# VH-VL binders against Cytochrome c oxidase assembly factor 8 (COA8): the designs that were tried, part 167

Target 1, 167 residues: Cytochrome c oxidase assembly factor 8 (COA8), of Homo sapiens (Human) (q96il0)
Amino acid sequence: APERGAERRDTAPSGVSRFCPPRKSCHDWIGPPDKYSNLRPVHFYIPENESPLEQKLRKLRQETQEWNQQFWANQNLTFSKEKEEFIHSRLKTKGLGLRTESGQKATLNAEEMADFYKEFLSKNFQKHMYYNRDWYKRNFAITFFMGKVALERIWNKLKQKQKKRSN
Key: E = the ipSAE of ESMFold2; O = the ipSAE of OpenDDE; V2 = 0.75 times the mean of E and O plus 0.25 times the DockQ between their complexes.

## First folded at step 15 (VH-VL)

Design mg73 (from mf2 with heavy chain L105Y; framework fv_ebronucimab)
Fold by ESMFold2-Fast, scan of step 15:
Structure mg73 (fold): chain C 167 residues (1-167), chain A 124 residues (1-124), chain B 111 residues (1-111)
Amino acid sequence: as target 1 above (167 residues)
Amino acid sequence: EVQLVESGGGLVQPGRSLRLSCAASGFTFSSYAMNWVRQAPGKGLEWVSGISSSGGRTSYADSVQGRFTISRDNGKNSLYLQMNSLRAEDTALYFCAKESPFDYYWGTYAFDIWGQGTMVTVSS
Amino acid sequence: QSELTQPRSVSGSPGQSVTISCTGSSSNIGKGYDVHWYQQHPGKAPKLLISGNSNRPSGVPDRFSGSKSGNTASLTISGLQAEDEADYYCQSYDSRLSGYVFGTGTDVTVL
């Protein structure tokens, strides 16, 4: 039989996470910025009696966070890779070494880097346009469901108070 | 193959107990909320009970509250319904149903996979 | 407590369109909860036909469409086919009951 009593494996492990919300927390928890995306992840609290509407909102927020994290992790990686390639190519074209006299990486000035930023923005214009469109769509949906959940909670609170007083 | 198979139904006398089981295969059982839905002969669908993916949250129709208990064993990919104090009105085909995953554009939690049902007859 | 209200039966001839209404209240459809639709052939388990008011699962023909306004949701079957003869049920969530509710069901007959 496999090792019983040992740490159980997830069916879809996400790798090693070095942050977690405080144990026994009954609130959403915001973590440190992700190494790749530079965005702070949110760990969502799941109440015992979550309604389908509350679950829909939470799942939408979780999915939006995963989408956002993945987009910026990929974008930052692509930017860093292409930036290094541009710098190396430009230094080679100028006849300069890739390292300074101190052994550090050689860099370009802001004027020289303007070419890279212009090309990067141009190349990624449609990608960023679609990102912004999807970002607004997702936040519109989240706001809509947040409103629905808020109304549900208000009505449940009011109805419980009225019912207890009546009974 | 994605499948739900119910079992445990049968003929039982009023006031007695019966336990239904639902065996899941072909999907990650522990990731989805599960429900029991019943249908009396020649009648419509009636939601009976639901349970969250972890088993930490349960809900019941008013008609069965206090008599039925839903539970799950994620290690065995199984869903259960313990039915106590059975009444003639509980006579029905009992379906096991899985909630759908979140839809990308707009969240939805429809019952996307259903078993074939197990017949419970409460009679003398 | 109360089921969502559907007509008992609707009928049409092949190629026609039929519409099934599903009327709820302020605690379910009127509160904005999604409506799902199921098709059930005699002796068979229900099959998900429409999810989240208007989304079709893979394999469902585009002849089936759903909509929702106020307290009422509708399922429209265009280009009616013989195999569409079945029972149809709507479903939503009810905040007062803290649970799911199904419609009374509609028998669709293809003449």
Scores: ipSAE 0.000, ipTM 0.471, lowest interface PAE 16.1, mean pLDDT 80

Design mg74 (from mf2 with heavy chain L105V; framework fv_ebronucimab; at its last look DockQ between E and O 0.36; V2 from the best seeds 0.58)
Fold by ESMFold2-Fast, scan of step 15:
Structure mg74 (fold): chain C 167 residues (1-167), chain A 124 residues (1-124), chain B 111 residues (1-111)
Amino acid sequence: as target 1 above (167 residues)
Amino acid sequence: EVQLVESGGGLVQPGRSLRLSCAASGFTFSSYAMNWVRQAPGKGLEWVSGISSSGGRTSYADSVQGRFTISRDNGKNSLYLQMNSLRAEDTALYFCAKESPFDYVWGTYAFDIWGQGTMVTVSS
Amino acid sequence: QSELTQPRSVSGSPGQSVTISCTGSSSNIGKGYDVHWYQQHPGKAPKLLISGNSNRPSGVPDRFSGSKSGNTASLTISGLQAEDEADYYCQSYDSRLSGYVFGTGTDVTVL
């Protein structure tokens, strides 16, 4: 598989963080997990002599990444919000407050939370199916443009070879 | 029902600031890159600024770099343009425009939906 | 900022054809970036006419066609109608500016 960007992953040592990609990197850079989506972003290297077709591929990959990150960020926020609403509703039904007498946030046991997880997954089934469909569609498009870029590079090398031969 | 509606334009003195808004409806706002394009009275179109679907990437025309800031709030389906250090040359009708979906065969991004524009006049 | 060069005006009679040129440089059209075309009626927002050199959006009549060769793109309007009287703008991307660039605009008059 292509190793572009994978061989030189930036990781933060204890007490030090690197959030920005290297300025003169010849590789894509993999960043830390996003706070909301929990996905690692890829920061794309832009070649100085990027062709229009290469730009199309890069923009498609960047847009797909942003689409993917937004989907999971929204899904995680929705999950957290609905989880809190479920806990509040269940505690009210039991005649309990939102906080314990010690001031800690009141919680439900794992058995009670299983109902929430089942309901959440069932409720979001169609949404996840559409996500998977669009994810595959986007990746097929990326593969198609990767093929076009590869063909362009082969064609340019052949043209260079013919130019050298005719001169 | 697909619509973009700009607001926030008006008469402003040179050196002051103004914030433009663009409200989107009828499409999944968070899925598309957005742009600001301006048109001075009786003149042609000039691209001002662009922002990616998540807001993570922005770009600016040289004429506004360092003075204007594009931003978006996907939860509110809104695009913004913060304009600082305004000049007489910034007088124009400001349009927000949506980039088209990626054409999977040709890979084209065009500005497929435009708002009606909001007029910004910079004059003392 | 550099702009793409268009003729200031073009005119024709109903039923005739007109062609609008859009000339750029090696950093935009000449590099191979796509050209898009927009129609703007007086007092109205621009409307996308041609995407990616030659593709028509849904609802745009087949009378409108686009082409591109070298540094120049062309918009051809066949079978001119009164409603085609408008301003027309080309647009591309410029690698030197790292941004979009529009043409100077062309006024089409139908008489």
Scores: ipSAE 0.640, ipTM 0.854, lowest interface PAE 1.5, mean pLDDT 86
Fold by OpenDDE, look of step 16:
Structure mg74 (fold): chain C 167 residues (1-167), chain A 124 residues (1-124), chain B 111 residues (1-111)
Amino acid sequence: as target 1 above (167 residues)
Amino acid sequence: EVQLVESGGGLVQPGRSLRLSCAASGFTFSSYAMNWVRQAPGKGLEWVSGISSSGGRTSYADSVQGRFTISRDNGKNSLYLQMNSLRAEDTALYFCAKESPFDYVWGTYAFDIWGQGTMVTVSS
Amino acid sequence: QSELTQPRSVSGSPGQSVTISCTGSSSNIGKGYDVHWYQQHPGKAPKLLISGNSNRPSGVPDRFSGSKSGNTASLTISGLQAEDEADYYCQSYDSRLSGYVFGTGTDVTVL
């Protein structure tokens, strides 16, 4: 029985952008686009006196970012792979080589590629629906916690003002 | 069924290294932060280490900082704990623990799923 | 090690109510971090009992309730049953440790 080669699912290496902000930074930093996801990672600043609510918000934002990075990294890899396979398949069907006479990579026309995009979107529709749903949920939660943190900060400022007036 | 299965425990001498593994099933492993928690014989629970869903962020208890390394392979649904420079005080049952889904109202992160643990004994 | 302080043991008769306290500090419970509770039967893995101070996961009986005030969280078991005999641990986050912290554990005995 031929050993069915376990298709190594090329999972995008969880390449955490090695971008490290300066240690003395007091603000969030935006890194360069990740090579797989093409998303710019945000390095979140952690204040010395981070409140539990701020921590929750930060954690949620970080997790959401990681979730997005992973999703798009995988999606882009899948897309690239399937695109290449599609091109190769179509070229083969046309009796065309993978390279033009000039040595350039053979390409398909815009119409043929439109079919690929349509098929790809159709195939991944459910995946995108789930992504969008979760994206909205996460972002709504982030917004909600941002509001809470804002209120907390206002309240803390008010308390500090009151304490300064009483002294 | 949602399950975590720890492995790699055993008897080791002080100063040696051991690698623990945790195999996850029944859930989207890559979506959740994971933790190691240990329990010395007849003692309480001690948090050891945590790792974010992507593996990009790690945290350690002071007791294991610089000696232990948490990692994960989301493609294999596996969590790991590389334990170096083991000490007698590292003797414990080591649990793999999954963080709960984010509570969109309260933003709580509890450990909702636990493995049965793998025993690590460090003795001369 | 900064542990949350729990009573070593609590006992009660069937049908009684028992309360387990979990006392932290200004760096954990007192700072406003949530408290979670776990039940652990002998030879078993811990089970999440209460999440976020007072939230019961699905499948956890209503007789378990959590509260938090100041630096102290409390787990109350009302209508104590024989099956409730177990170790109970509180858990929170500590800002000084930059990590999770567990309570010392409480052995609950049903008399």
Scores: ipSAE 0.706, ipTM 0.883, lowest interface PAE 0.8, mean pLDDT 90
Fold by ESMFold2, look of step 16:
Structure mg74 (fold): chain C 167 residues (1-167), chain A 124 residues (1-124), chain B 111 residues (1-111)
Amino acid sequence: as target 1 above (167 residues)
Amino acid sequence: EVQLVESGGGLVQPGRSLRLSCAASGFTFSSYAMNWVRQAPGKGLEWVSGISSSGGRTSYADSVQGRFTISRDNGKNSLYLQMNSLRAEDTALYFCAKESPFDYVWGTYAFDIWGQGTMVTVSS
Amino acid sequence: QSELTQPRSVSGSPGQSVTISCTGSSSNIGKGYDVHWYQQHPGKAPKLLISGNSNRPSGVPDRFSGSKSGNTASLTISGLQAEDEADYYCQSYDSRLSGYVFGTGTDVTVL
């Protein structure tokens, strides 16, 4: 049985670390997130100076993360259950038990399992096509709004410099 | 047909509890945030609570914070509102509402599908 | 309190235009949050009429238009028809409350 691993401090990156990822932001699949205080709205913990555009981006990223996590959780569960049912059905058709005489879980050979994988992919092809389409739509939208937020922040900094120059 | 159907309303005494349900059909329920909105008789609309598509993020109007709990079961395509410590001012028609798909140009979410509502009356 | 302010009622004759204002504060409309509009006929559920200040969902007649400037959003009904007699609500987000807020509602009467 391989060792699970040891507790060990990771070496700092070559650059200077200002890293503080909340657990919820570590599940962001789309790209590096801006630092946000909370993914879950609570009384008194809402950023008071978050712009409406920044909120649009945050909500889009939060909902995309939730959508992606739900898709793969459901897909993995369905795959595991249908795989087991396929094996059970094929073993029963052969007149074999679910376990070998040694008590180990009976399996199918690679050729037999290839039938399952092909059938599963074919049955789920349309679902994965819709997922890929939605994935691209969401990634494009996030990138587009990240750009809009970046421009908004640059414009605000330029406005502040113009006000300080006037004093 | 895209549809939201609320249930669980009724007459209750102040201080008691009631649980509302909203059954969704005709769309992928788990893809959208959901909200409860209420309307007292002869009055306007008041947002009550919202929940993210997975159920991991919730929000509440100040008037119900600490008394109401929003939840969802994406496996059953159902939205819930647990209403505790009910008051006379909670008397209203309660709607469930679906947030629209993300508008990738303008980045807006609106309440695009509404149920017909379930009536909650809090009276002694 | 944190309600968006709308006129209590407006009226017009068939074919005329009416405009409904929706005035907020610096924590909602004035901060730049979008405004949505809903139509509610008596005894019916609200229906989305305008999203994102000016976007008209499929099935909404083009005589409905929306705009926003500063702290105020406007819904205009051009060419008023009898079926437009209903209550109208604006809705936005409020950063101070961390939640949605609706307007006080406007009763549109077709004379």
Scores: ipSAE 0.614, ipTM 0.846, lowest interface PAE 1.5, mean pLDDT 82
ESMFold2 (binder alone), look of step 16: mean pLDDT 91; pTM 0.944

Design mg75 (from mf2 with heavy chain W106F; framework fv_ebronucimab)
Fold by ESMFold2-Fast, scan of step 15:
Structure mg75 (fold): chain C 167 residues (1-167), chain A 124 residues (1-124), chain B 111 residues (1-111)
Amino acid sequence: as target 1 above (167 residues)
Amino acid sequence: EVQLVESGGGLVQPGRSLRLSCAASGFTFSSYAMNWVRQAPGKGLEWVSGISSSGGRTSYADSVQGRFTISRDNGKNSLYLQMNSLRAEDTALYFCAKESPFDYLFGTYAFDIWGQGTMVTVSS
Amino acid sequence: QSELTQPRSVSGSPGQSVTISCTGSSSNIGKGYDVHWYQQHPGKAPKLLISGNSNRPSGVPDRFSGSKSGNTASLTISGLQAEDEADYYCQSYDSRLSGYVFGTGTDVTVL
C-alpha cells in the first residue's frame, strides 16, 4: 500500500466530463475549463515526503477548488434554467410562440431581459455576498498556511545543512 | 437537526455485493467531505473510505481497496458505499461520518457528526 | 503496527481524574499529525470529544482536555461523572497507510 496515494479526478456533478492529468506528473497540472463552472481544474502533486502541515495546505487548496467549482456550476445552471423560464413566461404573456418562423427559439430583446437580470441579481445578492465572504476567508487561510509551510521548509533546510556539516 | 441516517445493511453471503446508503439532513451536504467507518462486533473503529465534498477525490483503506467504491449524490444529500467481493472480515456496523469545517487557524479536520450505523453480516 | 495503542480500561470514582494514553509511531502521531478523541456510549454512535489535540467542540465540558507529546496523545477527564462511563477512541492520520487510523479503544468505568 503506497505511503502517498494518487487521487483520481472526476467532474462527477456533471456526470459527463472527467479530467485526468498525465500520470507521473511532478508538477501541478492545469486542465481545460469545466463545461458547467467554466473554471480550470488544478491537479495537485503529492510529494513522497509530504509533511502534516503541507498536507493541510494541499487539502485546503483542493477543497477550495471543489467548493469554487460547485458554486459556479450550480450558479450557471440556475441562471440558465431561470432565464429560459422567464423567456417562456414572457412570450406566453405576449401571445407569442416559443419558436420563430425559422424554427429557432424565440428570444426577448435587451430591454425585456433587463427585468430578468435585475431580478436574478437581487434574488441572489445574499448568496453572492456569502460566496465573497467565504472566498476571502479561504484565501486568507491559504496564504497563512503557505507562510507556515515556507517557514517549515526553510527550517528543515537549515537543519539538514547543519546535520550534514556535523557528519 | 444535523443528522446522518445509514441504511442498506443486512446478512449477505461471502463473495456477494451490498450497497449502503447514508441520508444527510440539517446541513449543506455538498460542502463537506464524508467518510465510512466500521466497527466489528465487540471491536474498535476502523476507517474504510473517504470522499471529498464534490466527489472528485476518493480514498480507501488497504483492506477494501479494489472491492469497495464510495460515491455521493449532492442533489439527493446522499452518500453511498458499494461493497463487492464481501468477506467474513467485512462483518461490522458501518457508520457514515461528516468531516468538520476546516479550522482556518489550526487546519484541523475531525469527524464531527456520525450516523447510528447499519449492520452488515457476511456469513455463509 | 499503525494502529494506535490505548489501555483496555481505566476506572475511577465520581470526582476523580483519569488519563487515557494513545501511543502511535513515527508515521502518525510521531510525524506530527493531529489527534482527535471520540466518546461512544453502548449502542450509540461515536461523538467528537476533542479535535486537533486539545480543542473542545461546543457543548463539551471543560472537564475533558487533550494533549500530545512525541508519539503519545492523552485524554484527561477530571471530576468524573456517571455519564462519562463509555468507550473512548483516539484517531490520527498515518502517512504509511495514506489513511486514518483509530486507537484500540479504552473502556472507562465510573463506580
Scores: ipSAE 0.614, ipTM 0.839, lowest interface PAE 1.7, mean pLDDT 86

Design mg76 (from mf2 with heavy chain W106Y; framework fv_ebronucimab)
Fold by ESMFold2-Fast, scan of step 15:
Structure mg76 (fold): chain C 167 residues (1-167), chain A 124 residues (1-124), chain B 111 residues (1-111)
Amino acid sequence: as target 1 above (167 residues)
Amino acid sequence: EVQLVESGGGLVQPGRSLRLSCAASGFTFSSYAMNWVRQAPGKGLEWVSGISSSGGRTSYADSVQGRFTISRDNGKNSLYLQMNSLRAEDTALYFCAKESPFDYLYGTYAFDIWGQGTMVTVSS
Amino acid sequence: QSELTQPRSVSGSPGQSVTISCTGSSSNIGKGYDVHWYQQHPGKAPKLLISGNSNRPSGVPDRFSGSKSGNTASLTISGLQAEDEADYYCQSYDSRLSGYVFGTGTDVTVL
C-alpha cells in the first residue's frame, strides 16, 4: 500500500515524529486525525485471497468508519458555528465589540459559556441518541461477522491440513 | 419520495468530454454508496463506477479506468461522472444507482434505487 | 469485463413456471459472492427483484424465488403473469476484476 507519508509533530524529548505506513504493509494502517471529525481513519488492507465473507466484513467496517467520520465532522462544524454565533450574539447584547483593544478575539466568561453547552447538548439529545443506537447496531454486526470470518479461517485451516494428508 | 434523476447526457464527438450529474432526494444521500451503470442500446447492463458514502473510496470498471472520474457532493445531494476521452463504445444510457442499507441477515448491498437514466451518444 | 452467462430468452404461458440460469466462474459466483436479480420492463429503469441470492424486497411477489449452487444462480418465476414480461439481469462481484459484473440478460416472453 504505497502512500505519501503523513506528518504530525508530537511533543517528545527526541525530535519530530512522523506517521508513515510501511511500503509493503500486510495489515491495516491508522492515519492522522481528520481535520473536521478529529477521528483517525483506518486504511484497510485487502488480502490477495480475500473471501466474500471477509469482503462483507471489510465493507461493513469501512462504511461504519465513513458514517462515523461524517457524523462527527458535521457535529463539530455545527458546534463551532453555533458557538461563534452564540458568542457574537451575547457580545452584541452586552454592547461589546467582537475584538478586544489588544486585537484578540473577545470571549465570554465560564458561566455564560455553560449556558451554550447546556443548550447545545439539550437540542442535540435525540440526534446523539440515534447516533448511539446506530453505533451499537453497527458494532454488533461487525462483531457477528468477525465471528463468522474467524470460523471460516478455522474451517479453511482444517480443510487445508486434511487435503495435504490426502495427497 | 425516494428518487434519483440523471442529467448531462447528449451527443458528443469521440475524444471529447462530458459530465453527468445525478440528483438524489427522499433519503439521506450521505449514508449510502452510489454507482453508475450503463446500458448500450438493445444491450445489457454494465457496471461503470462506484463511490463510498463519504466519497473517500472509488472503484472503476477496467473499460473506463483512467478516463472516467466518479465524485459526489453530499452537501448538494449530487453524484457526478466526469467522462474524458470518450469512445463510440461508451454510447449508452447511464443510470445512477443507490446501494441498499447493509442487510444484517445476508450481509450484502444490492442496488435498490435506480434513476431513469441519461443518454450519451458518442458519434462523429 | 467478463459477463455472467444467461439464456437469451425464455418463454411460457400464464400460470406456468420458468427458470432463468446465471452462470459465472470461480472468481465470482463460484467463489461465493452473492447474486442479485433485477427486472427491467421495456423503456424503464431496472428494479431490484432479489437481493443476496434469495431475499425478496418488500413489494416483490413470492412467485419470484432465487437460489444458488456452485457456479450457477437461478431465478424462478412461478405462476407466470403477463406483467412478468420483461428483461431479467443477474449481478455479482468478481474478485479478479475487483468490481461488479452483470449477466447477459434474459428476455422473458409471456405467450
Scores: ipSAE 0.566, ipTM 0.817, lowest interface PAE 1.8, mean pLDDT 85

Design mg77 (from mf2 with heavy chain G107D; framework fv_ebronucimab)
Fold by ESMFold2-Fast, scan of step 15:
Structure mg77 (fold): chain C 167 residues (1-167), chain A 124 residues (1-124), chain B 111 residues (1-111)
Amino acid sequence: as target 1 above (167 residues)
Amino acid sequence: EVQLVESGGGLVQPGRSLRLSCAASGFTFSSYAMNWVRQAPGKGLEWVSGISSSGGRTSYADSVQGRFTISRDNGKNSLYLQMNSLRAEDTALYFCAKESPFDYLWDTYAFDIWGQGTMVTVSS
Amino acid sequence: QSELTQPRSVSGSPGQSVTISCTGSSSNIGKGYDVHWYQQHPGKAPKLLISGNSNRPSGVPDRFSGSKSGNTASLTISGLQAEDEADYYCQSYDSRLSGYVFGTGTDVTVL
């Protein structure tokens, strides 16, 4: 019924909203760490008269953020799953139950867990190498466009000052 | 081979619902924004809806807003379009399309890969 | 919704040059948004031909070139070939609609 604006919604992949920035924010807002990626999302303010160049920069930054969030969410879930599977496998090999006599989850000693961490890092080395390559490419692109936007804003301020004087 | 394959089209009555799917292969699906574009028989292209790489942002053409819902499942390399309250004017071939990668000096998010489309016919 | 205006058809002979215009408004091309071009053969999906006003994707012949000035973008096909016979669509972004817009389409005939 009552009409209250129209805002872009940030939602989880399942269609559930993640969080909302403060209403009528005039600047970017940083949220709490994402449940899966542990990264803090940035919600971008969209200026009323956003230029095409400003839109390109914002879209690049938003897509880089989503790419980064997805990478770490997937990596963290994979790590947790493989860690739990490793622990369960080793406990079965030792003839031990999944729970202690006190009802807590059974754990492995530091030496056994070191084997898992070493294997996990080795297994994911190529994946992390590709991530770093793409991360640097994306940040170079963002920096380049930030420079272009800064120059555009300087030019517009100079044009505005000149127009005021000539009118 | 980089490709997109649409499915789910068919004959439906006005007011009913239909769900389209698009299966992606040959590229990292989760890294790119995806779009639905339709083409009525003998007519031109019309953009329908778009979704960001994570699914966190969606957008719709005014003609479908409130009736259609775009979604994706990156774990299945799949894009979806849930079409509710279908009208005769929604009759079209529906393409899924991938946005191009951004390469700092050259590329500007054009639709670089397209599927062959799935036909949706809305009639009584 | 708002579409970019293209001529309905353009004709040429093999080896000639043809130009297709795409005219928008102050909320899209005139505002400075990039224009992309697609080629569609009968019964086939569109194929990206020009991205970002003038950039050719890998595999697109240099006979295809794009330009943009003011409210109008142009696609030029030099050395026209029989296989260039197809429908051509321009595309841009519209800030008033907060969405993508396509041109009305141009049928290129090689005589």
Scores: ipSAE 0.501, ipTM 0.774, lowest interface PAE 2.4, mean pLDDT 85

Design mg78 (from mf2 with heavy chain G107E; framework fv_ebronucimab)
Fold by ESMFold2-Fast, scan of step 15:
Structure mg78 (fold): chain C 167 residues (1-167), chain A 124 residues (1-124), chain B 111 residues (1-111)
Amino acid sequence: as target 1 above (167 residues)
Amino acid sequence: EVQLVESGGGLVQPGRSLRLSCAASGFTFSSYAMNWVRQAPGKGLEWVSGISSSGGRTSYADSVQGRFTISRDNGKNSLYLQMNSLRAEDTALYFCAKESPFDYLWETYAFDIWGQGTMVTVSS
Amino acid sequence: QSELTQPRSVSGSPGQSVTISCTGSSSNIGKGYDVHWYQQHPGKAPKLLISGNSNRPSGVPDRFSGSKSGNTASLTISGLQAEDEADYYCQSYDSRLSGYVFGTGTDVTVL
């Protein structure tokens, strides 16, 4: 069957912004930014006569998108949580409450927050290094497969023209 | 070190529900697509369902479409299969299987790691 | 029917070569989708033996080789050994079903 049930049954993980492309679309769709990762998801159109090579490229692109989205969603949530914990800890050390006399949230100055940013970046250095390594590998593979798909499409167009002339 | 362990199988009556779990360890679970494959006693392998690395994309064999739901919890390194409206023909050993990372040299991926399976028997 | 067709059984003596065929259709192997092979010993989980038509994963002896032509893939076991006695399954993707399909399975007997 030419119908592609797997893609049409896509669901967003819990906590991710919902994305619903038009059913009549024959092109890739770009959605709104995800709440947690702040990255725009791409909904991939599956051609009626998708080749095995085209499927490999699409699957690689889809998996790369999901990997990238998960990485940044987790990083952003971790950053927010650790930032809040750091602020509360420093305010407690100073003998200050969580709220000012005006009822606003108590905050730290830029120099105090620099300690948190330094610690967070240091703690996550290895994680970001592995992310960058995998990101480059994935993008090299995607670029290579895009080239292969382009060549396949050129070859198929040439074959199509030859067949038309033979008939 | 790298392993998948299925659980949740058992004896269940036709028309009832059962939930299978698969616990992953020794690899970054959230980076790989996962699948369920079953094998009826004395029979061959049959692909049941698949799920993408984030859980955003799912697929099902025609024989289970509308009755089974695959899901995952990447925070718990766990894969699930919710089986509803069970039939006698669903009786099988259920394996969870990991898709290999895309091999850039061979331009392919396969089911490279399998669990030992959990037996589901649907009988009155 | 979408299931890939394999012979039910093949047999050989130690040191011989045996070949298992896996025949599909224009919606799977014939369309160009890769074929993977799995070995399953009695009471055990399947083990990946060949990926992507001909690639051997680490730890798989070079006695195992795979090939694909048209709508048929083949697994060849050279220098057959007693421990090769097992069930063998091919697997591909089917565009008509939008899912994975397995072969009917082949029992290899070493006599």
Scores: ipSAE 0.509, ipTM 0.778, lowest interface PAE 2.4, mean pLDDT 85

